VHH binders against Probable carboxypeptidase X1 (CPXM1). Designs and how they scored, part 25

Target 1, 162 residues: Probable carboxypeptidase X1 (CPXM1), of Homo sapiens (Human) (q96sm3r113to274)
Amino acid sequence: TGCPPLGLESLRVSDSRLEASSSQSFGLGPHRGRLNIQSGLEDGDLYDGAWCAEEQDADPWFQVDAGHPTRFSGVITQGRNSVWRYDWVTSYKVQFSNDSRTWWGSRNHSSGMDAVFPANSDPETPVLNLLPEPQVARFIRLLPQTWLQGGAPCLRAEILAC
Below, E stands for the ipSAE of ESMFold2; O stands for the ipSAE of OpenDDE; V2 stands for 0.75 times the mean of E and O plus 0.25 times the DockQ between their complexes.

## First folded at step 23 (VHH; framework vhh_enristomig)

Design m5 (at its last read DockQ between E and O 0.89; V2 from the best seeds 0.75)
Fold by OpenDDE, fold request of step 25:
Structure m5 (fold): chain B 162 residues (1-162), chain A 120 residues (1-120)
Amino acid sequence: as target 1 above (162 residues)
Amino acid sequence: EVQLLESGGGEVQPGGSLRLSCAASGFTFSHYAISWYRQAPGKQREWVSRIYTGGRTKYAESVKGRFTISRDNAKNTLYLQMSSLRAEDTAVYYCARHDYPRGYDAFDIWGQGTLVTVKP
């Protein structure tokens, strides 16, 4: 009964439409923040199974460009799929923009405050959050607020839109 | 404080067995890939074995079939069970936590090492 996925998992959304505030490496870049993406299994494999912000990044974000005004309705998140290290985001905020310069947050109807969404508690279990109110925008950002202690904000995601 | 501490080294006769331990503290042990390395006198440090997240293991050809790497997550301890020991296995053995963002051969934590001497 919900909106369909935007296409991070299916690769309908190209890599060029994914951006981030920072990345620990190319193999942990925003193009690796796709739901159910898998890490490489070989030692020399460059690619891991998540986007991971740098640990020193004070305001990490993961951005999806829908390419045109889109009604976003929900977010699905996972932690890091990796043979090297587990990490995951435990909570995040969501912001929207039409120009990638001015942003507004997803707000809770009851409090009027920015909504904080619970995320993951293990690497693989997908966690779905519906937005309190669907938003029409071109860009959507996930902003990790809390994550595994001693770790870094790492996630895989899918965006729901219709 | 994040730390790795090896133990279990000692003298053993050729063909004998020995089990090394690596006690981890200050981090979630089960969330990291960890390797054993060794350094023989006058030689470069060499990779011995690795245990990945999820429990998959890998071994150097020189120890395959003789060494077994394992972990007890409840005890935050890594093990290296060594059997059919040879003189060339004599070395200081180290455990090291992988730091993948800097490469598969990068590490951010090393133990102090434990000496294994295989001698008749």
Scores: ipSAE 0.893, ipTM 0.944, lowest interface PAE 0.4, mean pLDDT 96
Fold by ESMFold2, look of step 24:
Structure m5 (fold): chain B 162 residues (1-162), chain A 120 residues (1-120)
Amino acid sequence: as target 1 above (162 residues)
Amino acid sequence: EVQLLESGGGEVQPGGSLRLSCAASGFTFSHYAISWYRQAPGKQREWVSRIYTGGRTKYAESVKGRFTISRDNAKNTLYLQMSSLRAEDTAVYYCARHDYPRGYDAFDIWGQGTLVTVKP
């Protein structure tokens, strides 16, 4: 019936399959965008608990390469886990590709326009969004549309896929 | 407009107590780690205490056991309860908001400071 986690949280999806439009630092890079990842607790530890795009990035995206054609069915997101600063995405769109060059969006069935998914309202609570229609593709992108006022687009994610 | 505004400074005798406040405005206070710093006349600014987003605290060795940092997120206010004050605690006290991407000792907003004077 439903598809299981692709493996961002479990590390079945390796860091090399994660990419992003930008990141504020290496310690906020796409390899940190895994569901339930936690910030470092030591002051000198520069690894925080999310992927965060640069604040100047006008078109942020977070990308997962499944490695082969895959039926994507859903997305789970969290905000930023941090002892320093909370941030979270409040809505996003989803895109798919077979070659990482040509992309198509998840559509709202009733309007035919790109679906906009409500995302997070706190740092930790996971939010599940099922796609209106599962899509078969190799690559999936999350494209933050809105985020916490005065903040940056930050997220952790898991992908549901077969 | 993002601001931090300290208050509660004054003159006190050795062994006395003061409570400093830092009022935050223009940003979501509870979402940031905040520190207290101080600067004595002719000295470099030094870190005093920090409180993290989840409420964990950390203190400079020179103030451990005498100072307590706290925050009231509902009132957007940071506090420093100072006890057993010594002449060496005389300084202007500042609160500062952390700017994490630049490191744990980087800050993007400072208050104006409040003067604490411990009379000999």
Scores: ipSAE 0.533, ipTM 0.813, lowest interface PAE 1.6, mean pLDDT 91
ESMFold2, look of step 23: ipSAE 0.512; ipTM 0.806
ESMFold2 (binder alone), look of step 23: mean pLDDT 82; pTM 0.830
OpenDDE, look of step 23: ipSAE 0.882; ipTM 0.938
ESMFold2 (binder alone), look of step 24: mean pLDDT 82; pTM 0.830
OpenDDE, look of step 24: ipSAE 0.874; ipTM 0.936
ESMFold2, fold request of step 25: ipSAE 0.510, 0.478, 0.468; ipTM 0.809, 0.798, 0.792
ESMFold2 (binder alone), fold request of step 25: mean pLDDT 83, 83, 82; pTM 0.830, 0.831, 0.829
OpenDDE, fold request of step 25: ipSAE 0.892, 0.891; ipTM 0.943, 0.943
ESMFold2, last read: ipSAE 0.484, 0.484, 0.505; ipTM 0.794, 0.795, 0.807
ESMFold2 (binder alone), last read: mean pLDDT 82, 82, 82; pTM 0.829, 0.828, 0.831
OpenDDE, last read: ipSAE 0.886, 0.893, 0.890; ipTM 0.939, 0.943, 0.942

## First folded at step 24 (VHH; framework vhh_enristomig)

Design n1 (from m5 with D99E; at its last fold request DockQ between E and O 0.70; V2 from the best seeds 0.69)
Fold by ESMFold2, look of step 24:
Structure n1 (fold): chain B 162 residues (1-162), chain A 120 residues (1-120)
Amino acid sequence: as target 1 above (162 residues)
Amino acid sequence: EVQLLESGGGEVQPGGSLRLSCAASGFTFSHYAISWYRQAPGKQREWVSRIYTGGRTKYAESVKGRFTISRDNAKNTLYLQMSSLRAEDTAVYYCARHEYPRGYDAFDIWGQGTLVTVKP
């Protein structure tokens, strides 16, 4: 609530500001991890509707560079839009950084532990998670913790920020 | 663990009909696009039909209007209804689960096949 979208869906955040730990292919790279992005419908189009980490990636993450100190307040996620294969993340953690080298987590104030956000249960329904406490940083990472059994960590996202 | 098992093949006269089945296990069937392929003796594998996760279908030109692909997600089963069969439809028919992102013609799981023989 309160902060507007940073601009992943609207393309205000350019592709060059999106990075990931790994990608199954260029057509499932971080530039595809934008809320509401859609797969191609032609069989020869290798661009699908999500970022997907490699299945063997032990520490998957999706990163957004806001370009300047930014107050992050929330995250919206979707699963993978695809005619070929459904996949989605079911929970994730969030980390922040000012230099992309030193990271700190969003914490659950009730437990004092890193917050774990419930994510998606189908390919398309957006799920909003407000951060327990807004954080000022330049970089934000989503770190999938669990995902569809037998699938891969795939997501599309939007970031709420002031 | 992941398995595809074809059945329903047999011998028919030209103009006849058959329904092939492909039973899936070890994965969430409804979450994948699945295709039928066929291979005649001495010939290359040929794509026949595909059904996508949302239910949209696609057919090779050689079978349009004669074959119908469908799926029953509750039974984890893919079907191919074949009608107006011709001698050139004689082949071993396979179902295959698509491997993406390497493209629409890449697969990670194949069935063992079921033979369809159409008498000349």
Scores: ipSAE 0.527, ipTM 0.803, lowest interface PAE 1.4, mean pLDDT 90
Fold by OpenDDE, fold request of step 25:
Structure n1 (fold): chain B 162 residues (1-162), chain A 120 residues (1-120)
Amino acid sequence: as target 1 above (162 residues)
Amino acid sequence: EVQLLESGGGEVQPGGSLRLSCAASGFTFSHYAISWYRQAPGKQREWVSRIYTGGRTKYAESVKGRFTISRDNAKNTLYLQMSSLRAEDTAVYYCARHEYPRGYDAFDIWGQGTLVTVKP
């Protein structure tokens, strides 16, 4: 059987455990990168429905601190829920760390290269990717590689772990 | 290159109708919220209508029931159908793409505008 969600959607994982390389605003910060989170509907609402990296960020990443060594097995991603604009990541890499300083990637068994995971093609459809090999680590990062043409690297996510 | 280009303006009598177009290039209208604005001579630019992602629409009180905003995704074009036109509707009409997260009143691209003149 599959592993359960780590708790991004359920808020089991607190905001303080979510980090990112950059954010376009607080309302598009890592705390907004939670699966199925919804944008505000009112014009003055500062909160949108995704984490979005800044345009000048050459190596964007979204990080989850599991708080302790955890066996990560999969990732679920969505695009940006928004009444203002749609964005989504189309592919990403995954990295792991025990100290947030030294990182290693999820690699393909066949090539030994870092695996590139296909992601979304619309804002709302969840896309599940299982890791080629489950990894035990404290930290996990999603690293957007490609995204909607003319858009920005924006995503919502859930992490699977057991 | 991102661009908006308005067209369809002209002279019309009070009570008449007119349809404006805003052609987009360099991006997809269906993925953005876009607004119509207008500016009468000697007056400040004012918001007219907005279409959000997903197709929800909003209108200024002054045009509710008379104007209809819509888009054709296949043509990447925004429209403003105006009816029951009044003299006070005379203005240059602009379309603008919203730029979140700078704010709902922030925009990163404007068209050059198209003139609508309502007079007998």
Scores: ipSAE 0.885, ipTM 0.939, lowest interface PAE 0.4, mean pLDDT 96
ESMFold2 (binder alone), look of step 24: mean pLDDT 83; pTM 0.832
OpenDDE, look of step 24: ipSAE 0.880; ipTM 0.938
ESMFold2, fold request of step 25: ipSAE 0.495, 0.461, 0.453; ipTM 0.794, 0.782, 0.781
ESMFold2 (binder alone), fold request of step 25: mean pLDDT 82, 82, 82; pTM 0.830, 0.833, 0.837
OpenDDE, fold request of step 25: ipSAE 0.885, 0.885; ipTM 0.939, 0.938

Design n2 (from m5 with R56K Y100W; at its last read DockQ between E and O 0.87; V2 from the best seeds 0.74)
Fold by ESMFold2, look of step 24:
Structure n2 (fold): chain B 162 residues (1-162), chain A 120 residues (1-120)
Amino acid sequence: as target 1 above (162 residues)
Amino acid sequence: EVQLLESGGGEVQPGGSLRLSCAASGFTFSHYAISWYRQAPGKQREWVSRIYTGGKTKYAESVKGRFTISRDNAKNTLYLQMSSLRAEDTAVYYCARHDWPRGYDAFDIWGQGTLVTVKP
């Protein structure tokens, strides 16, 4: 009784539809922000298992372009899969757009303010957050608000959408 | 505030053993891969051993079977147990924190080193 995965994990959503505010490297770019993606197994591999924003990024975001108006209903997140360094987002907000220029947030109607979703507390355990109200839009952003102390905003995600 | 401090170096006879420690402070030690390096006089620094976040280990061929790397995340301490020591193991030993995403061979924090001398 919910919307199915949009397809970040399955690669149905192509890399070209994923963008981010910044990345620490190409191997931690938005194309690595897919649920259950894993780090490379060899020391010389340049790909790790998450999207990670730069530590200096004051306004980190991870964006998915669904390609057409889509009913977004939920978000699943994981931390960073890595043999090198653990990192994870501990809370985030969600925004939507039809043109990638004007954005509106998922709201907590009880407070009248943007909803803040509790996220991860370890590298691997997926955490599901259903949106308070499903939203119809083309673009969805996850906006990390807090993350592991002394770390960086890193995540893997899946989007639930119809 | 982020620091690595080595200890446990000293003189030893060939065939002897030493245990080196590397105390970490100012960061969450368990969340990082850490390596040991060594530098003999007049030579370039060389990699000795690595321990990953999940506890898997890797060794340079020259020390495999003689050295054991381990970590105690509760004490924020990295160890190198050295046995069957040889004259060519004489060096200053360093611990270093990996600075991924710059690659597996990049580091952002180094200790000051501890001297190991294996007598002829």
Scores: ipSAE 0.534, ipTM 0.819, lowest interface PAE 1.5, mean pLDDT 92
Fold by OpenDDE, fold request of step 25:
Structure n2 (fold): chain B 162 residues (1-162), chain A 120 residues (1-120)
Amino acid sequence: as target 1 above (162 residues)
Amino acid sequence: EVQLLESGGGEVQPGGSLRLSCAASGFTFSHYAISWYRQAPGKQREWVSRIYTGGKTKYAESVKGRFTISRDNAKNTLYLQMSSLRAEDTAVYYCARHDWPRGYDAFDIWGQGTLVTVKP
């Protein structure tokens, strides 16, 4: 019995609850980091199918505000849905906060080190990672660590929470 | 180093055919949308054709039905097969990689171009 989705895909989580360290454009902003969101198909469309951090961003992150203390149990990620360019994150870390100021990481039980989660190897296949230990917090961040070579840290995501 | 290199240009008679190549290096071109452009002497550069990441293609009205854009992923090469060539097709042809975050008409990489001359 896993936890249900928090509501990124379903839009239960409003855009105002999504933040990021940076974005390549508004059309690649955090509000586009929702699982299964689709790119525009016309040349004039301003929106693409992912959040993408800026190239100069040395510590990119994607943040979700649950609005209240929530027990996070897992993360689902996808790459970029786009007719213009493919990108995807290949690994990421997860951090939690109650005040968006002080953060702690999801850590491995054995090593005590921050856990690095494997992510995607193509744009569309969703990848589920369960947290080694569920965490109670208001905020959760995904921190891309590696991504497609020559590409950019781009992702779509859903958060699992009880 | 990211690079595009056009080739295959030359002189051809009206009604003839020619195939241009655009060799990509430093990146996987199959992960990008790429366009062909051309510029005739004394005229502005104009868009010719585009191939998107999923393989969808688009053409300018002036070349629709005569030109075909394609790619060989194994060779990391883009092609433009031109048929029923006309005098007005005379131009330097360029391939360019799209840089969508700056707009659908923005590009971050251009080739040096290859000259196509259509004359009797």
Scores: ipSAE 0.890, ipTM 0.943, lowest interface PAE 0.4, mean pLDDT 96
ESMFold2 (binder alone), look of step 24: mean pLDDT 82; pTM 0.826
OpenDDE, look of step 24: ipSAE 0.818; ipTM 0.909
ESMFold2, fold request of step 25: ipSAE 0.507, 0.510, 0.531; ipTM 0.808, 0.815, 0.809
ESMFold2 (binder alone), fold request of step 25: mean pLDDT 82, 82, 82; pTM 0.824, 0.826, 0.820
OpenDDE, fold request of step 25: ipSAE 0.888, 0.880; ipTM 0.942, 0.937
ESMFold2, last read: ipSAE 0.497, 0.489, 0.418; ipTM 0.807, 0.803, 0.767
ESMFold2 (binder alone), last read: mean pLDDT 82, 82, 82; pTM 0.823, 0.822, 0.820
OpenDDE, last read: ipSAE 0.843, 0.886, 0.879; ipTM 0.914, 0.940, 0.936

Design n3 (from m5 with I109Y; at its last fold request DockQ between E and O 0.89; V2 from the best seeds 0.73)
Fold by OpenDDE, fold request of step 25:
Structure n3 (fold): chain B 162 residues (1-162), chain A 120 residues (1-120)
Amino acid sequence: as target 1 above (162 residues)
Amino acid sequence: EVQLLESGGGEVQPGGSLRLSCAASGFTFSHYAISWYRQAPGKQREWVSRIYTGGRTKYAESVKGRFTISRDNAKNTLYLQMSSLRAEDTAVYYCARHDYPRGYDAFDYWGQGTLVTVKP
């Protein structure tokens, strides 16, 4: 029935293994990009329920360090859980790396072009995408391509690996 | 262009009722938390009420039990139903869209306000 989660939701993957190109605030940082994470309900709570790139970020990305070579097979995404504002990514690309410097993309079998994966249309419904071909790498990045009109690229995610 | 436009202000007697409206445009209204603020003559602006995404509401102690905040997403309109009005409720009332990344008390857009005067 597929590969198990890498452990973003379960916190098996520590915060130090999550990075991003930018963040609107600490409370919207990569450590908040975990599937099913919830925003704070109190006004003074600094933590919201997603990673959100800055709106001026021209090439936003969310990165997971698996810590060692790992066979990635799929991605699950959600939008932003928040009492303040809804946002979500509507499409993204996936890249892999072994050194966080040289990256290669997940490509379609038919065209050989980088695959663009459909993502979310609401904040909470999880969307699963299997990679056309599983990839062995240490690092995986989600690269938002499109998102809610007038909004920001925000997501929660889980990575599947086996 | 994001716009907020308050209306419904006017003169009312103590104990009376009044409903304010805030017409929103230029953004997806239902996707944002929005607050009512007011500023009385010679006083600082103060928070009155907030409606979060999902419809949860919060009120300042001074208006709790008397004011009701609500929204009609189909009409892109925020409301403030005021009852049991008092002289100290006299103020210009503003609606404001929250800008959370800068803090829960940060706002990126304000309306021009509507005046409420409570007097005999």
Scores: ipSAE 0.892, ipTM 0.942, lowest interface PAE 0.4, mean pLDDT 96
Fold by ESMFold2, look of step 24:
Structure n3 (fold): chain B 162 residues (1-162), chain A 120 residues (1-120)
Amino acid sequence: as target 1 above (162 residues)
Amino acid sequence: EVQLLESGGGEVQPGGSLRLSCAASGFTFSHYAISWYRQAPGKQREWVSRIYTGGRTKYAESVKGRFTISRDNAKNTLYLQMSSLRAEDTAVYYCARHDYPRGYDAFDYWGQGTLVTVKP
């Protein structure tokens, strides 16, 4: 049996522990990158249902600070919930750190190269990826590698951790 | 290249009907909210109707109950069925693709328009 959710969906992980390389707007910031978060339905509501990096961001990442050493075991992702436009990440890598300065990646044991995790193919269906080996670290980053053609790197996530 | 091509405009008597089409190409049509706008001679462009990614629709108060927006995602086509037409509906009608989050009325592409004339 795997580890439980860290608490992005449930708000146990506060907004202040979520960071990103860039955001298209505050309404698409890292605080919106929580599994199952929903867009507003009114036209004047600019808070949409995902974190989205800027299209020109060459190295997009979404980061969670667990606040202490934590055994990370998996990641669940969704695409963007929106009445305006669909976007989703189709693959990502995962990195870890204890100090947010020195990072190491989750590795594919067969190749010795960084693991690339298949992500989403629609806005809502959650996709689970277990890490090849659980990692103990304070920080975890998701690094989108590919996303919907003509779109932007957008995701919602939950982290599995003990 | 993103393109939006309106058609179906023409002249009609008051109380009549027309169906406008907007053919989309160069992007994944089903992934975007799309709106109809109109511009009467000498007036500012105004919003008419919108259909969202999930199919929910919204209408300007002046056209509620008379106009119906729809889309066929398999054919990359947006429609506006106009009924009970009035003289004030005379305008060039445009379709527009939305680019949220740059504002709910922000759009990044619009077509060349199709003229609807409701005879006095």
Scores: ipSAE 0.459, ipTM 0.777, lowest interface PAE 1.7, mean pLDDT 90
ESMFold2 (binder alone), look of step 24: mean pLDDT 82; pTM 0.827
OpenDDE, look of step 24: ipSAE 0.872; ipTM 0.934
ESMFold2, fold request of step 25: ipSAE 0.426, 0.455, 0.430; ipTM 0.775, 0.789, 0.772
ESMFold2 (binder alone), fold request of step 25: mean pLDDT 82, 81, 82; pTM 0.825, 0.821, 0.824
OpenDDE, fold request of step 25: ipSAE 0.891, 0.891; ipTM 0.942, 0.941

Design n4 (from m5 with A106Y I109Y; at its last look DockQ between E and O 0.86; V2 from the best seeds 0.72)
Fold by ESMFold2, look of step 24:
Structure n4 (fold): chain B 162 residues (1-162), chain A 120 residues (1-120)
Amino acid sequence: as target 1 above (162 residues)
Amino acid sequence: EVQLLESGGGEVQPGGSLRLSCAASGFTFSHYAISWYRQAPGKQREWVSRIYTGGRTKYAESVKGRFTISRDNAKNTLYLQMSSLRAEDTAVYYCARHDYPRGYDYFDYWGQGTLVTVKP
């Protein structure tokens, strides 16, 4: 039995505990970066189905405050759910913090360098990445490294924790 | 960079049919919702039909049952099959790529248009 979800999809993690480096709009803000969230279907609905950073954001990140020390074990990502346009992150790094000021990365055991996780290749298929080593921290960040050419860094996520 | 090129316009008698094409290049066509619009002389540009990323379609009331929107993602081409044409369908027809998050009625790229004339 693997570690259970922290609660982005289920709303156990409230909107106030989600933050991002930037957003294209409120309807693509960090509160929309929850696994399986879906866009509205009506033409006038401005809420779409992902967090999307601004394209000019040189260092995009999506942050979750677990509220207390938490043993993070994995990340699940999806691309953007939308009737208007598809976007997705294709790789990301993960960072942790206890104070949201100083950060350390998830490391690749073979190289000793920051691990780069393969992410999505379509809008909907979830991709699971287990961390090489679980980490105890309060905050976790996903840092998109690459994304769909001609698109924007967009994702939905769930965090696994024991 | 991004191009949208309409074709297939021409003159037709009332009750006739035409098929319009919109050839797309410079972007991943299948990743975007695309609409047809038209503009008659002296009138505002009017939405005609839309096809969404997942293939769902929508039509203006004035064309329901007469026009059919479709897309061929392998050929990067949008189509509008027009039948039972009427004089009020005379217009320049445009295809347009939707631009979100600026709203559903914002478009970042338009074609040059193709003229459809339904003779009296």
Scores: ipSAE 0.482, ipTM 0.785, lowest interface PAE 1.6, mean pLDDT 90
Fold by OpenDDE, look of step 24:
Structure n4 (fold): chain B 162 residues (1-162), chain A 120 residues (1-120)
Amino acid sequence: as target 1 above (162 residues)
Amino acid sequence: EVQLLESGGGEVQPGGSLRLSCAASGFTFSHYAISWYRQAPGKQREWVSRIYTGGRTKYAESVKGRFTISRDNAKNTLYLQMSSLRAEDTAVYYCARHDYPRGYDYFDYWGQGTLVTVKP
């Protein structure tokens, strides 16, 4: 029906290709921002089920390196899977780059402004957003704009690419 | 403002029962794991029980089979049902909200505590 997943959930995309502006801990790092990833169940398990930006991060982002020019077509997001705390992003923007230095945004056709995508309203329900126009780039960033009140910008994601 | 307020403490005879409550406010109660701690006079604080998101529970060996932790998310209240109480259960009991990013034994908010005294 649509474009296939890039491979965050399947681990086809290696951890080294995932980056973020910040992380609350190693167990909440970008390598934990994979769709349907599960938290640890034991108390000593440091790994949780999401990437979470630091609270003081004013411009949080989650980045995926496709490794080569890729036609991005959509994004799937979830909230935080955790036995400790629930969090989720409620809206985000998307940016693209070929060199990880110069970025351009996904824009609405009607307004020409950066598109703001609705995200999650609970921890587990995946939310799919198609890009207004597919973009060819090597890098893609998700930029949380709003999140659960009193919570933190946490997400799991999959990227769709043809 | 996040607040935790314990209540239900008092004096009880050995073998007796008591139910503690922890009223939470200022945050989405159901979204957090919460623990009970206790501190006896002249002793270090010790972990008693934990309830995770989703309702799973865990207990210290010293209270297993005697204490039951539960929560009512509609009332924003945590409970500790204590039975078969012993003299060594005498302590001030605290509820605390977990702060996971720093570790499972880190907490960002504590209640003021409620005193439980078990004596003949």
Scores: ipSAE 0.867, ipTM 0.933, lowest interface PAE 0.4, mean pLDDT 96
ESMFold2 (binder alone), look of step 24: mean pLDDT 82; pTM 0.827

